# Ledger of designs, part 187: miniprotein binders against b1l550

Target 1, 279 residues: b1l550
Amino acid sequence: MRLPEELLERARDIHSEAPSHRIKLDRVGSFGLKVPVEFKGFLLLAEADVWVSLPEGRRGVDLSRQVEAIYELSNPPKDPFSLCREAAISLLEKLNYADSSGVSIRFDAPLQDGESLKYYGVEISSIASDEIINKIRVEILGMTACPCTAELIRAYKSSEIAATHTQRSLGILEVSTKAEHPDPDKLASIIERAMSSPLRTYTKRPDEGGLVIRSLSNARLAEDVVREMIHLFLEEFGHLPEDTHILAAVRSMESVHMHDIYAERSFSLDEIRKEISSH

## First folded at step 18 (miniprotein)

Design s21
Fold by ESMFold2-Fast, scan of step 18:
Parts: structure tokens; C-alpha cells; sequence
Structure s21 (fold): chain B 279 residues (1-279), chain A 95 residues (1-95)
């Protein structure tokens, strides 16, 4: 049921009223919006969150203006990076009581995999205030092979390519910067190259054997993968501002355990360069 | 396919034009463009070869139905507006 228009016109403006407690809120917004984007020639339906800060003297946020801001910018579909930045700026312009605004957009990004496509997770954000901070998080599954079990089996069997357990591992790179968003395909590539091998969307038994052998020949601990991701990140993106913050992480879904193994490192470019140069 | 992309982008173009007409107080002309946009979105749905393309086409169809409901509401046709909102809801449930 819809309420009559005259009733809505007579209603109090709840949002502009004083709140029960004079407490500032950091993020108030519309979450889980479906938004069209264009990513590298693909028209994708993404999921978006939009928010603004709420001052201590105001009860609520005009959510309809938040939705208008992102949808006005979504037609025609544009790249999600420009959409994030432009929508965050638009929110501050439309909601002048806010000190900051933000937009996050999530989608599964297509990546060429032989004759088919595979997908990896992307979340991008822009947070606007006196400056704009751009964030990107990329998650992609790969394969790791246990070097410890490989060494035990090698010693036992005296084989050059030892048998060991393999498992799916989720690689994560998150970057927060005042510069433009890094290219997510390059971040995904870094993660896959740090793994024992990438995963395939489709393969036949001969190709499956080759993938497993590749993984066994490149056995890596989760700790090894995180260090390699950081090394490769610095080679590709070392030009970013020194205050750029990075999270590199791996979650290994261990096939021989009931639990996962997790390794991570958070750092700024300034911190990691000083650490490496001290060696 | 290239045909899928062209249909989707043409539907978005018609939606932009229809939204401008709604803001200018011309819901009748907006409805004409939105019906054409819906036909393009339906054709895109038929050509969709994977889940991402299917979801985009379904969302477009739902969004166009919501805009048509707004236009009919502005014309005073509350019953048709309600029907179109229900169609939009059903399409959104498929997402």
C-alpha cells in the first residue's frame, strides 16, 4: 500500500530533527544497490553501497538523494572507477551537511581463460572529504601445493617431483591510495603469479595432470605467496605515492586439515621500502 | 555478442531520454520511449549467453517497468502504475 501524497506532505521532516543523542555517525547510507557498469568492454550488473557522514545535530540522511546521485551517473554505464569517484563527489554536493561521502562497487570481473572466461572478485571504493581516497580489493582463487609434505614424500620415494597435497587458496590484494585505482587485472595477475598455479574454468584430464604437475614443481607456503605478492606488487606499482597502504593476504583451504591457514601483511609503501632496504 | 551490447546501450539511451521527458512533465512521450526500451531489453534477454548478461537484461526490464509506473502515476492511472510495479518486482525476484 502507498500512502496518500497529501499525508506525506503533512508529515514532519524527521531527518532534519534533532537526534535522541548528539553523536556523529561515520557512515549512513543505501547499501546493496544494483548498478550497471562497464568494465573492459563488459556490461556488468554490480552491487553498490553509498554513504555519507551524519553530524551530531541531525537525526537522519536523505537516502533518496543518495540513490539519485549514483543512478544519474550510471546511465550510460561507465567504468566503475569513474562512477565511484564521481558519485562520491556528487553525494557531498547534494548532501551539504555531510563532512565525507563514500561509494563502494562490487562485481565479478571477467578474465580470459583459454577459450572461456573465469571470474575474480573486485571491490572498489572512493571516499571523498577534503581529499579523495581510492580503495581497491581483488580476490582470486589459485592453487598451492604443500612444500613440507612434498619434501617428506621426496625423501621417502627419492623422487624429483614429490607427491603432496594441493588446495585452493584465496589471494587478496587491497590498495588504498590518493592516486587512481590500480588496474584490477594487474592485481589479479600478481596474485596468480605468486601462487603455485592458477585455477582453470574448464580442463580435461591431460590438462589437469599438467596443472597439478606445475603446482608440485612450484610448491609454496601461504607465507611464501604473501611475500611474492608483495615483491611483485612493488615491481608493478612502486610508483604510487609513498603513503599508499596495501594489504596482501592468502587464505589456504587446507585439504588435509579441518581449518584454513591464513597469512597477511599490511604496510605502506614507505614502510616496506625501509624494511627491505635495512636488509 | 555485439548485438547484445548494442541493444543494451540503445535501451540505456532511451531511458535517459525518457527520464528527461519525465522531469519536463511529458510522461506520455516518456512512456513511448520506455516501451521501446523494454522491447530492446527483452531482445537482449533472449540473446544473453551467460548469467552476467542475463542479470543485466533482467535488471533493465525491471528498471524500465519502474519508470513506466512513475509515468502512469503522473498521468493519474494508478491501476496501471500498480501493475507495472508488480511486474518490476517479479523481474527483480529473478535476479
Amino acid sequence: as target 1 above (279 residues)
Amino acid sequence: SPEYRKLVLEAFKLIREAMKLLREGNPEEALRLLEKAFELAQRAFELAEDDPRTRMALWLMAYIRELQAEAYKKLGDKERAKELKEEARELEEEL
Scores: ipSAE 0.444, ipTM 0.813, lowest interface PAE 2.8, mean pLDDT 85

Design s22
Fold by ESMFold2-Fast, scan of step 18:
Structure s22 (fold): chain B 279 residues (1-279), chain A 95 residues (1-95)
Amino acid sequence: as target 1 above (279 residues)
Amino acid sequence: SPEYRKLFLEAFKLIREAMKLLREGNPEEALRLLEKAFELAQRAFELAEDDPRTRMALWLMAYIRELQAEAYKKLGDKERAKELKEEARELEEEL
């Protein structure tokens, strides 16, 4: 059932009316849209949020125009970086009352793992105004091994390589920059290299043994992992603009506790360089 | 800043219209709009006050060149398409 088109001519334009309270809203939009994207040769179904700022004098946003902005640009499927940037700009072009717009696209990124694939989480966003700010968040699981328990067991057994508890740890790198989005595969690599060992989709017994021995030989606190992630990030991405902001974090799912351990550091490139050079 | 934004968004509007024309099988009209879009993008580049705005204008210009290359491929002009793709690559290297 479809209402007669003539009713639209007589209906009030609710969106353009004055609101009950003259308050600006920062983000109003359509969240949880499904969009196809092409990522490094893979066709993936991603989830997208689109939004705009709403001025204090306007009651609502044109939600249908928001959906049109991203759908027009997603067919045929394109890379999520281009889609994110283009859709954010399109929102501003289509919705002239908005001061700013944004688009976030989330998906699980495939990563080659021997003869199989493993997956890591990616969220890409672009926020547009008179300039564009690009954000990327990468999350990937790795393994950590406790150095404290390793040292106790080493002392007890007089062994050079001691047993200790291991756990899955989630590594997180988030980058906000006025340059283009960093390559998420490189961010994932930084996180994995900072861990005691990476995790794998498929292991045979000898490979599993090797992964465990690697982890035990490279025991790291969550705090160690965050510091190493920052060090590796600076080596790979130190060329980004100095006002680039980074969040590095680790959530360790401690196998000997009912709770997680969390460590993080937020910084700008300018800030961290001054801190490191002072020592 | 206001003039930069106006030129940038007008260029992008023409890009969006050209993309629709390419999907509908009208590459000739798409090329006309894309050439106008490129002129607006160049003016935005000239008015850019800082690096972020300069980078955005350069990206837009490269994007227009890529779309023009696609249009010429649809028209069977492989030589012109190759030239435009190379111009896009040169603009992208400035990023």
Scores: ipSAE 0.142, ipTM 0.618, lowest interface PAE 5.8, mean pLDDT 85

Design s23
Fold by ESMFold2-Fast, scan of step 18:
Structure s23 (fold): chain B 279 residues (1-279), chain A 95 residues (1-95)
Amino acid sequence: as target 1 above (279 residues)
Amino acid sequence: SPEYRKLYLEAFKLIREAMKLLREGNPEEALRLLEKAFELAQRAFELAEDDPRTRMALWLMAYIRELQAEAYKKLGDKERAKELKEEARELEEEL
């Protein structure tokens, strides 16, 4: 049932009214929208959030125009980077009272893993004003091995390969830049290379043994992994604009504890280069 | 720049309308809007004061050329489509 459009002439325009309190809101929008995307040859179901800034003199946002903005641009499905940028710009064009707009798209990205696929988490955002700020967050699980316990066991009973505990660790790289979004596969690769070893979807006993030996031979603290991630990031993406901001983090699900270990560092490219060059 | 923002938003509005026309089977009208969008994107490019704004304008120009190529392909003009796709590629290489 559709109500007669004539009723719109008599109804109050609630969104255009003055609010009870003259307070600006940073993000008002539609969150948790399902949207199809094309990513490296795969059709994936992604989840999207869309928002705009709301000025202090306006009570509400036209939510239907937000949904229209992203859905118009998602048919046919396209890459999530283009969709983020295009939808963010479309929101500003459609909602003239907004100073800024944003779009975030989240999905699990497939990554080739021998004869199978494994998946890592991706969140891509674009924030539009008179410029575009692009943000990407990549999360992937890897394996770490404890060097402290390895040394204790080596001291207790000498061997060529020290025994130690291993655990799953979540590596996180988040990049905010005025340049194009970094390739998430490259970010995932950086995270995995910083770990003691990557994780596999499927492995046979000989391959599993090799993975464990690799991890044990490359024992790393969470702090070591974060530093290595930063080092590898600078090698691959060091030519991004100097005001590019990065978060590098590791959450280690310690097998010998009931709690996790966490290490992180946030920095701009300008900041980190000055820090390392001062030594 | 307020002028820069106005130009790229207006260019993008025309792009959205042209995309709708392409879906509805009206590539001739889509081409008319896309040519106007290209002029606006080019003016935004000329007004761009830094790399991020310059890249946004270049991206819009490349995107418009891709859409124009699709429109000409629908009209059966494969030569024009190929030329426009190559222009889009050249603009993308400037990114």
Scores: ipSAE 0.306, ipTM 0.708, lowest interface PAE 4.0, mean pLDDT 85

Design s24
Fold by ESMFold2-Fast, scan of step 18:
Structure s24 (fold): chain B 279 residues (1-279), chain A 95 residues (1-95)
Amino acid sequence: as target 1 above (279 residues)
Amino acid sequence: SPEYRKLALEAFKLIREAMKLLREGNPEEALRLLEKAFELAQRAFELAEDDPRTRMALWLMAYIRELQAEAYKKLGDKERAKELKEEARELEEEL
């Protein structure tokens, strides 16, 4: 039932009232919104979170203004990077009591795989205050092969090609920067090149054998993959501001264990350059 | 596919025009555009080649049903509005 307008006119504006406790809140918003985006020629349904800071003297946030801000910018669908940044700025303009705003957008990004497509995970955010901080996280599955077992079997059989166990590994690159979001396809490429081999949507048996042999010939520890990801990242994105923060990580779903192996490194560009340049 | 993209973008265009008409107090014309938008979204759904594009088309169909429900409510047809809102909910559950 819709309430009479006369009754609504007499209702209190609860959001503008003083709260019972004068405590600031960091993030108040609408989470899990479905939002259309345009990514490299693909129309995709993304999931978005939008939020603002709430000052200690205000009871609540106007949630309808948050939803309006992102949906006004999402039709027609636009690239998720521009949508993320513009929506964060728009939130601060529409909700002038807020000190900061943020928008996160998550979607599965298409990647060409022969004549078919495969998808990798992308999450981007923009947090606006007196400056804008852009974050991007890319996750993609690949294959790793164990060099330890490979060496044992090679020694035993005295063969040129070592046998070993292989497993799916999830590669992760996360970048936080005052510059524009890095291209996620380039981040996905870095992850795939650091692994023993990429995964495919489908393969014929001869192609499948080739991928397995490639993986076995390029056996890598999770620790090796993380170091290679960092090396490749610095070659491609070393020009970003020195205070740019990166997380590089690999989670290996070990086929011979009941548990996973995980390796990571977080760093700023300033930190890693000093570390690498030490004698 | 180019046809999927064309159909979806045309549906978005009709939705923008329908929302403007609803704000201006013309729900009858809004409904005409929304019926056309739904047909385009449904054809996009049929052309979707993978799960992400299928979800996009389903969301578009659900959103159009929500706007049609709003239009019928403005026309005083509460039963039709309720039926359309239920159709929107069913489409959203498929996401």
Scores: ipSAE 0.400, ipTM 0.782, lowest interface PAE 3.3, mean pLDDT 85

Design s25
Fold by ESMFold2-Fast, scan of step 18:
Structure s25 (fold): chain B 279 residues (1-279), chain A 95 residues (1-95)
Amino acid sequence: as target 1 above (279 residues)
Amino acid sequence: SPEYRKLLIEAFKLIREAMKLLREGNPEEALRLLEKAFELAQRAFELAEDDPRTRMALWLMAYIRELQAEAYKKLGDKERAKELKEEARELEEEL
């Protein structure tokens, strides 16, 4: 059933009315939209959130205009970085009462893994006002091995063969910058290189043994992994603007405990450069 | 600045239309729109009052140059495409 146009024309425009309380809201929008994106030759189904700021004198936002902004720009599918930036600007143009707009897009990114593919998590966003702030978060699983247990077993056994417990660890790099989004494949590579070894989608017994031996020979604390991630990040992306903000973190899913180990460091490029030059 | 913001919005509207034209196989019309977008982005650069807004305008100018390079590549003009990619790189390095 479709309501008559005359009835709709007589209805109050609720969202243009004054609110019950004169309070600004930072983010009001449509969350969990499904949008197709083109990423490095792959057509992927992504999930998007779109929002705008709402001034204290306005009861609500025009949600249909928000959906129009992103869907209009997503057909045909395009790269998610351009989609984020363009949709954020489009939201400001379409919703003239907003001081700022934002778009976030989440998807699982394919990564070549021998003859197979594996996947890592990507979330990108653009927040627009009279400037644009671009954010990217990359999460990928790897393997870590405990150096403390390795040393204890080595001392006990008087053996050169490494022995310790291994576990899956989630590496996280988040970057906020006024420059372009960093390449997520490079961020994923940094995380994997900081780990004891990467994880594989498929492995035969000889390859499986090799990964385990590599992990045992490259035992690292969560704290070691975070420091290595920061070091590798600075080598690859130290050219970004000095006000670029980074979060580097690792969550180790300890195989011998009922709980996880977590380590993180948040910093700006300006801050970290001053820190390392002081020592 | 309200003027700065209006210039960015107008530039992005032209970029969206140009990208649509590139996908539809009309790079010549796309180039006309991208040139107008570049002029707006350059004007925004001139009106920028601080580093973040200056960087945004430079980034937008670089992005437009990359799109123009793609359009010239589709037209078979590899030499002009290479020149535009180099200009884009120079604009990004100004950050």
Scores: ipSAE 0.000, ipTM 0.244, lowest interface PAE 13.3, mean pLDDT 82

Design s26
Fold by ESMFold2-Fast, scan of step 18:
Structure s26 (fold): chain B 279 residues (1-279), chain A 95 residues (1-95)
Amino acid sequence: as target 1 above (279 residues)
Amino acid sequence: SPEYRKLLMEAFKLIREAMKLLREGNPEEALRLLEKAFELAQRAFELAEDDPRTRMALWLMAYIRELQAEAYKKLGDKERAKELKEEARELEEEL
């Protein structure tokens, strides 16, 4: 239900009042806003979170100005990278009590898959303070095949029986940097190449057989996939600033278990290069 | 679909022009442009072949209704403004 305008105009300015407890809050804002973006020629409806820090002496944030700012910047639809950076800066400029601001935009990114499209998850953020930190997270499903079961079957006299089990695995690459956001299509490509095989939107029986055979021939542990993702990331994005932070992870939805297997590694570019170059 | 994209981009252009008119105190002309934008968004909705494109068109229709409500509020037509906000809410619930 909507309150009358005259009632709202006569109400106390709650946001400017002292809070019950003098505690700073890191993120206060509007979450789950729907905003249009243009991504690689596609007009997509994304979900956005916008926030600012709130000082210990202020009860609340004026959310209406936050929402207006991002919607004004989203027309015409622009790439989500520019939208994140511009909106985060605008929020910090307009809300002078805040020490920091942030914008996060999530959408399913289209990726060409033969005659069809498949989609992978993208979350892009920009956090503004005395500096701007850009963050991107890409999640895409692929296939892994178990090397352990493959080895057991190979050792059996009747190795003609199915070579190993396969399962869907979620690959994750997250990058935080003071440079521009990495291209999410390249991050998705790295994840897929690290897997036993990619998943497809549509597969005819002969093509399905090929994917299964490829997966079985390229059996990989979750640990193998994470290491390969890091290797491929360094080849493609090793030029980023040394203080760039990366999370590489895989969650394997094991077909022979009721639980998942998870492997991850977080690192800075400086840290990982020193580790790789020295034993 | 080239036609789908063309319809949406034209709708966004009209929305930008309408928002400028609202800021300049010309809500009547803004409403004319917003109604054209709504027709374009509705046609894009009819052409949408998948969920992402359907959601985009639906959201744009809802957004245009919100802007029309603001324009009617500026004209002093509070009842029409309320009707349009309700239409926008119903469209957003389909997202």
Scores: ipSAE 0.122, ipTM 0.619, lowest interface PAE 6.1, mean pLDDT 83

Design s27
Fold by ESMFold2-Fast, scan of step 18:
Structure s27 (fold): chain B 279 residues (1-279), chain A 95 residues (1-95)
Amino acid sequence: as target 1 above (279 residues)
Amino acid sequence: SPEYRKLLVEAFKLIREAMKLLREGNPEEALRLLEKAFELAQRAFELAEDDPRTRMALWLMAYIRELQAEAYKKLGDKERAKELKEEARELEEEL
């Protein structure tokens, strides 16, 4: 049931009124929207957040215009990178009181895994003002194997007592840049190559044995994985603007501990190049 | 500048309408709107008083060139599409 427009015209415009306190808000918006996206040939259900800045003299934002901004651009479904950038700009157009806007889109990205699929986490953002900043975060599970335990077993006896503990590790790469979003499949590939071995959706027993043996022969500390991720990132994406900011991290779900091990490094491309060249 | 922002908003309205026309199979009308959008983006570039505003206007000009390239591809003019993609890349390199 639609209310009469005459009644709506007589009602106060609450959002345009002065607030109880004249305080600027950085992000006000609609969070947890479901939106379809097309990603590399797949139609996926994504979750989106949209927001704008709110000036000190305005009580609220037009939430319906925020939803319009993203939904008008999501039909037909399109790639989430274009959707993020276009919706962020559309928010500034539709909500002229805002100084800045942002859009974040989250989904599980399919990745070919032999004859099956596995999934990794992707979060893409675009923040618009007098410039656009694009951000992407990729999270994927892999396997690490402890080098210390492997060395102890090697020293204790011959290769017949070949064992070390293995664990699932979550690799994380986050990039913030004024250039276009990096390809998330390439970021996921960097993370997997830095690990002792990737995880599989489906393995037969012989393939499982091979994966474990590969992991054991490529034993790595969480610290090793972070350093390798940074090295591989620089090889693939060193061309990005110097003020591009990166976070590389690993959370290792240690099988021999009740707690996790975490290692991270954040840096700008300018910072890391100076650091590497000084060594 | 209020005028700078107004030009950007107006350019983007034309861009969104052109994108709808491209989806609906009307690339010729889309090109007319995109050319007008480019003029507005150029005027915003001329009014930009600092680097962030200059970069925003340059990005819009590059984006419009990419959309014009898509429109020419739909019209079967692959050579003009290539030229417009090259102009977009040159504008992005100035970012």
Scores: ipSAE 0.006, ipTM 0.361, lowest interface PAE 9.6, mean pLDDT 81

Design s28
Fold by ESMFold2-Fast, scan of step 18:
Structure s28 (fold): chain B 279 residues (1-279), chain A 95 residues (1-95)
Amino acid sequence: as target 1 above (279 residues)
Amino acid sequence: SPEYRKLLQEAFKLIREAMKLLREGNPEEALRLLEKAFELAQRAFELAEDDPRTRMALWLMAYIRELQAEAYKKLGDKERAKELKEEARELEEEL
């Protein structure tokens, strides 16, 4: 049911009123919107958040304008990178009181895995003002094997075979840059290459045996994986602007503990280059 | 820069006016304002002192071309709409 439009002429414009307290808000918006996106030939259902800054003298945001901004640009579905940038620009255009706008889009990205597909997590954001800051976060599972236990077993049993515990580990790369979004498939590849081995959706026993042997022969601590991710990131994306900020992290679901192990490092490209150069 | 920011703000103002005109059934005047918005964004591009501001200006120019393409598509000019979408893609790829 809809109320008569004539009532709008008598209703107060709540959003334009003075607030209870003259305080700026950093992010006010519509969160959890469902939007279709086209990603590398796939039509995916994504979840989007849209927001703007709210000045100290204005009570509220025009929520309908925010929904218009992303929905107008999502039909027909387009790639999530262009959608983020264009919707963020559209928010600034439609909501002239805002100093900044932002859009984030989350989805599970398909990745070719032999004869099947596997999936990794992607969150893409664009934050617009007099410049645009692009953010991307990629999360993918891999396998790690403990080098400490492997060494103890070799020493104890004089074994000719490597033996140690293995576990699933979640690798995380988050990049914030004033350049284009990095390719998430390349970020996922960096994470997988830093692990003891990747995980598979489908594998036959001979392939499974090979994966396990690979993991055991390439045992890595969570700390090792984070350092390797950073090394590989610099190799692939060292050309990004110096003020690009990166978070590299691993959460290892340790099979021999009741708790997880976590390692992370955040840095700017300028910061990490100075650190490496001083050694 | 105050001049750069002023050009972006004026471009956004013209885009808002153009979209209102399009809703009111005046697409020819709307397209004229969008072209003026493009010229302002191009001037912002010329005034940009660093890569982030240059990229913002280029992405704004691409956004305006996409809006013009949608307007032409609604007017039944599919060929002009296609040309403008291609220009938008080229602008996004320039850096």
Scores: ipSAE 0.113, ipTM 0.622, lowest interface PAE 6.5, mean pLDDT 84

Design s29
Fold by ESMFold2-Fast, scan of step 18:
Structure s29 (fold): chain B 279 residues (1-279), chain A 95 residues (1-95)
Amino acid sequence: as target 1 above (279 residues)
Amino acid sequence: SPEYRKLLKEAFKLIREAMKLLREGNPEEALRLLEKAFELAQRAFELAEDDPRTRMALWLMAYIRELQAEAYKKLGDKERAKELKEEARELEEEL
C-alpha cells in the first residue's frame, strides 16, 4: 500500500506520547515471531517472544526495533542460547527507555531414539537488566506405572509379576540461573531416567512389550519421579550458583482416572542443600 | 539428515550473499541467487521427515519470497513484488 509521504510527515509519534494513565507495564512486545536457530547441528524453526518494560510516562513501544533486534542476530542462524542472550541485550540498547528486556525462544529439540529421532519441548529465556538471568524449561513424555495397584494385584493373585496400570507422564524441569543455560539434552535425560521407562517414537510389538515390562518392574508414583528428578539434577548441576532456582514437576495422565495427578517442587540450590543436610 | 542440513546451509549462504547484493544496489544478481536458494529450500522441504524440519524449510521458502519481493520492488516491478509477498504469506500460514 502507498501512503503519501506528506501523511508520514504529519503523523504523530504516538509511542512517545504520554499515556492515558501513568502506569508502568512489565512486558510489552512482539510475540509469536518465527526465527531460525541452529541447535546441535540441526536447523530448526523456533518461535520467539521479545519484550521490554515500558515506563509510566511513555504510551507505547517501538515494535519494529524489537523485530529488527532478533532478526539481525538470526542470520546466519545460530544457537538459540546465544541468540536469546544477545537479542535481550540488543533490545535494551535499541530501546533506551526500557529498564529491562526479555527474549523467549521455544522449539522442539531432536533427541536420538535408536535409528530415528524423537522430539522434546524446550523453552529458553534471557531477561536483561543490570544483570542477565537465563531460564530454561524442558518437557518430555515418559511412562509411569502405579505401585499401589501393583501391590494390590500381587497380594490378591499371589503373582510374582506385578500387574498395574501404566500411563504417559509429562516430566518438567525448569532452571533459572545467572550462569549459562544448562544443556537441555542433559535435563531431558534426567527426566527420562526418573520415569518408569522412556517413550519411543516407534516400537514393534516385541519392543512395546519390553517397554511395558520395564515400566512394570520400575513402578513409581508421580511424587517418586519428582524426588528422583531432583536427586539426579543435583548430581549433574549442583555446581550452578547457589541462587539458581529449579522447578521439578510431573503430570501423570492416569489411565484409570478421568483426571491427572500432578506433583511439583520449587527450590533454590541453597535451600535444597540446607534441607537435605538438616536430616 | 546430512543432506537436509547441507541444503539449508547452502540456501542460507546464498541468502546472505543476496542480501549483500541488495544493499549494494544489484537486485538482478540478488534475484538469481534467491531463486537458487528457493530451489534448495524446496528440495529440503521434500526431504523433511518430521514436523520441525518441515516447518524450518517452509519458513525459509517464505523468507526467500519476501527477499525476492524486496528485490522486485527495487527494480520497480511492484506487481511481481506484490505476488511474491502474497506467496510468502501463504507459505507462512502453513506454519
Scores: ipSAE 0.135, ipTM 0.643, lowest interface PAE 5.9, mean pLDDT 84

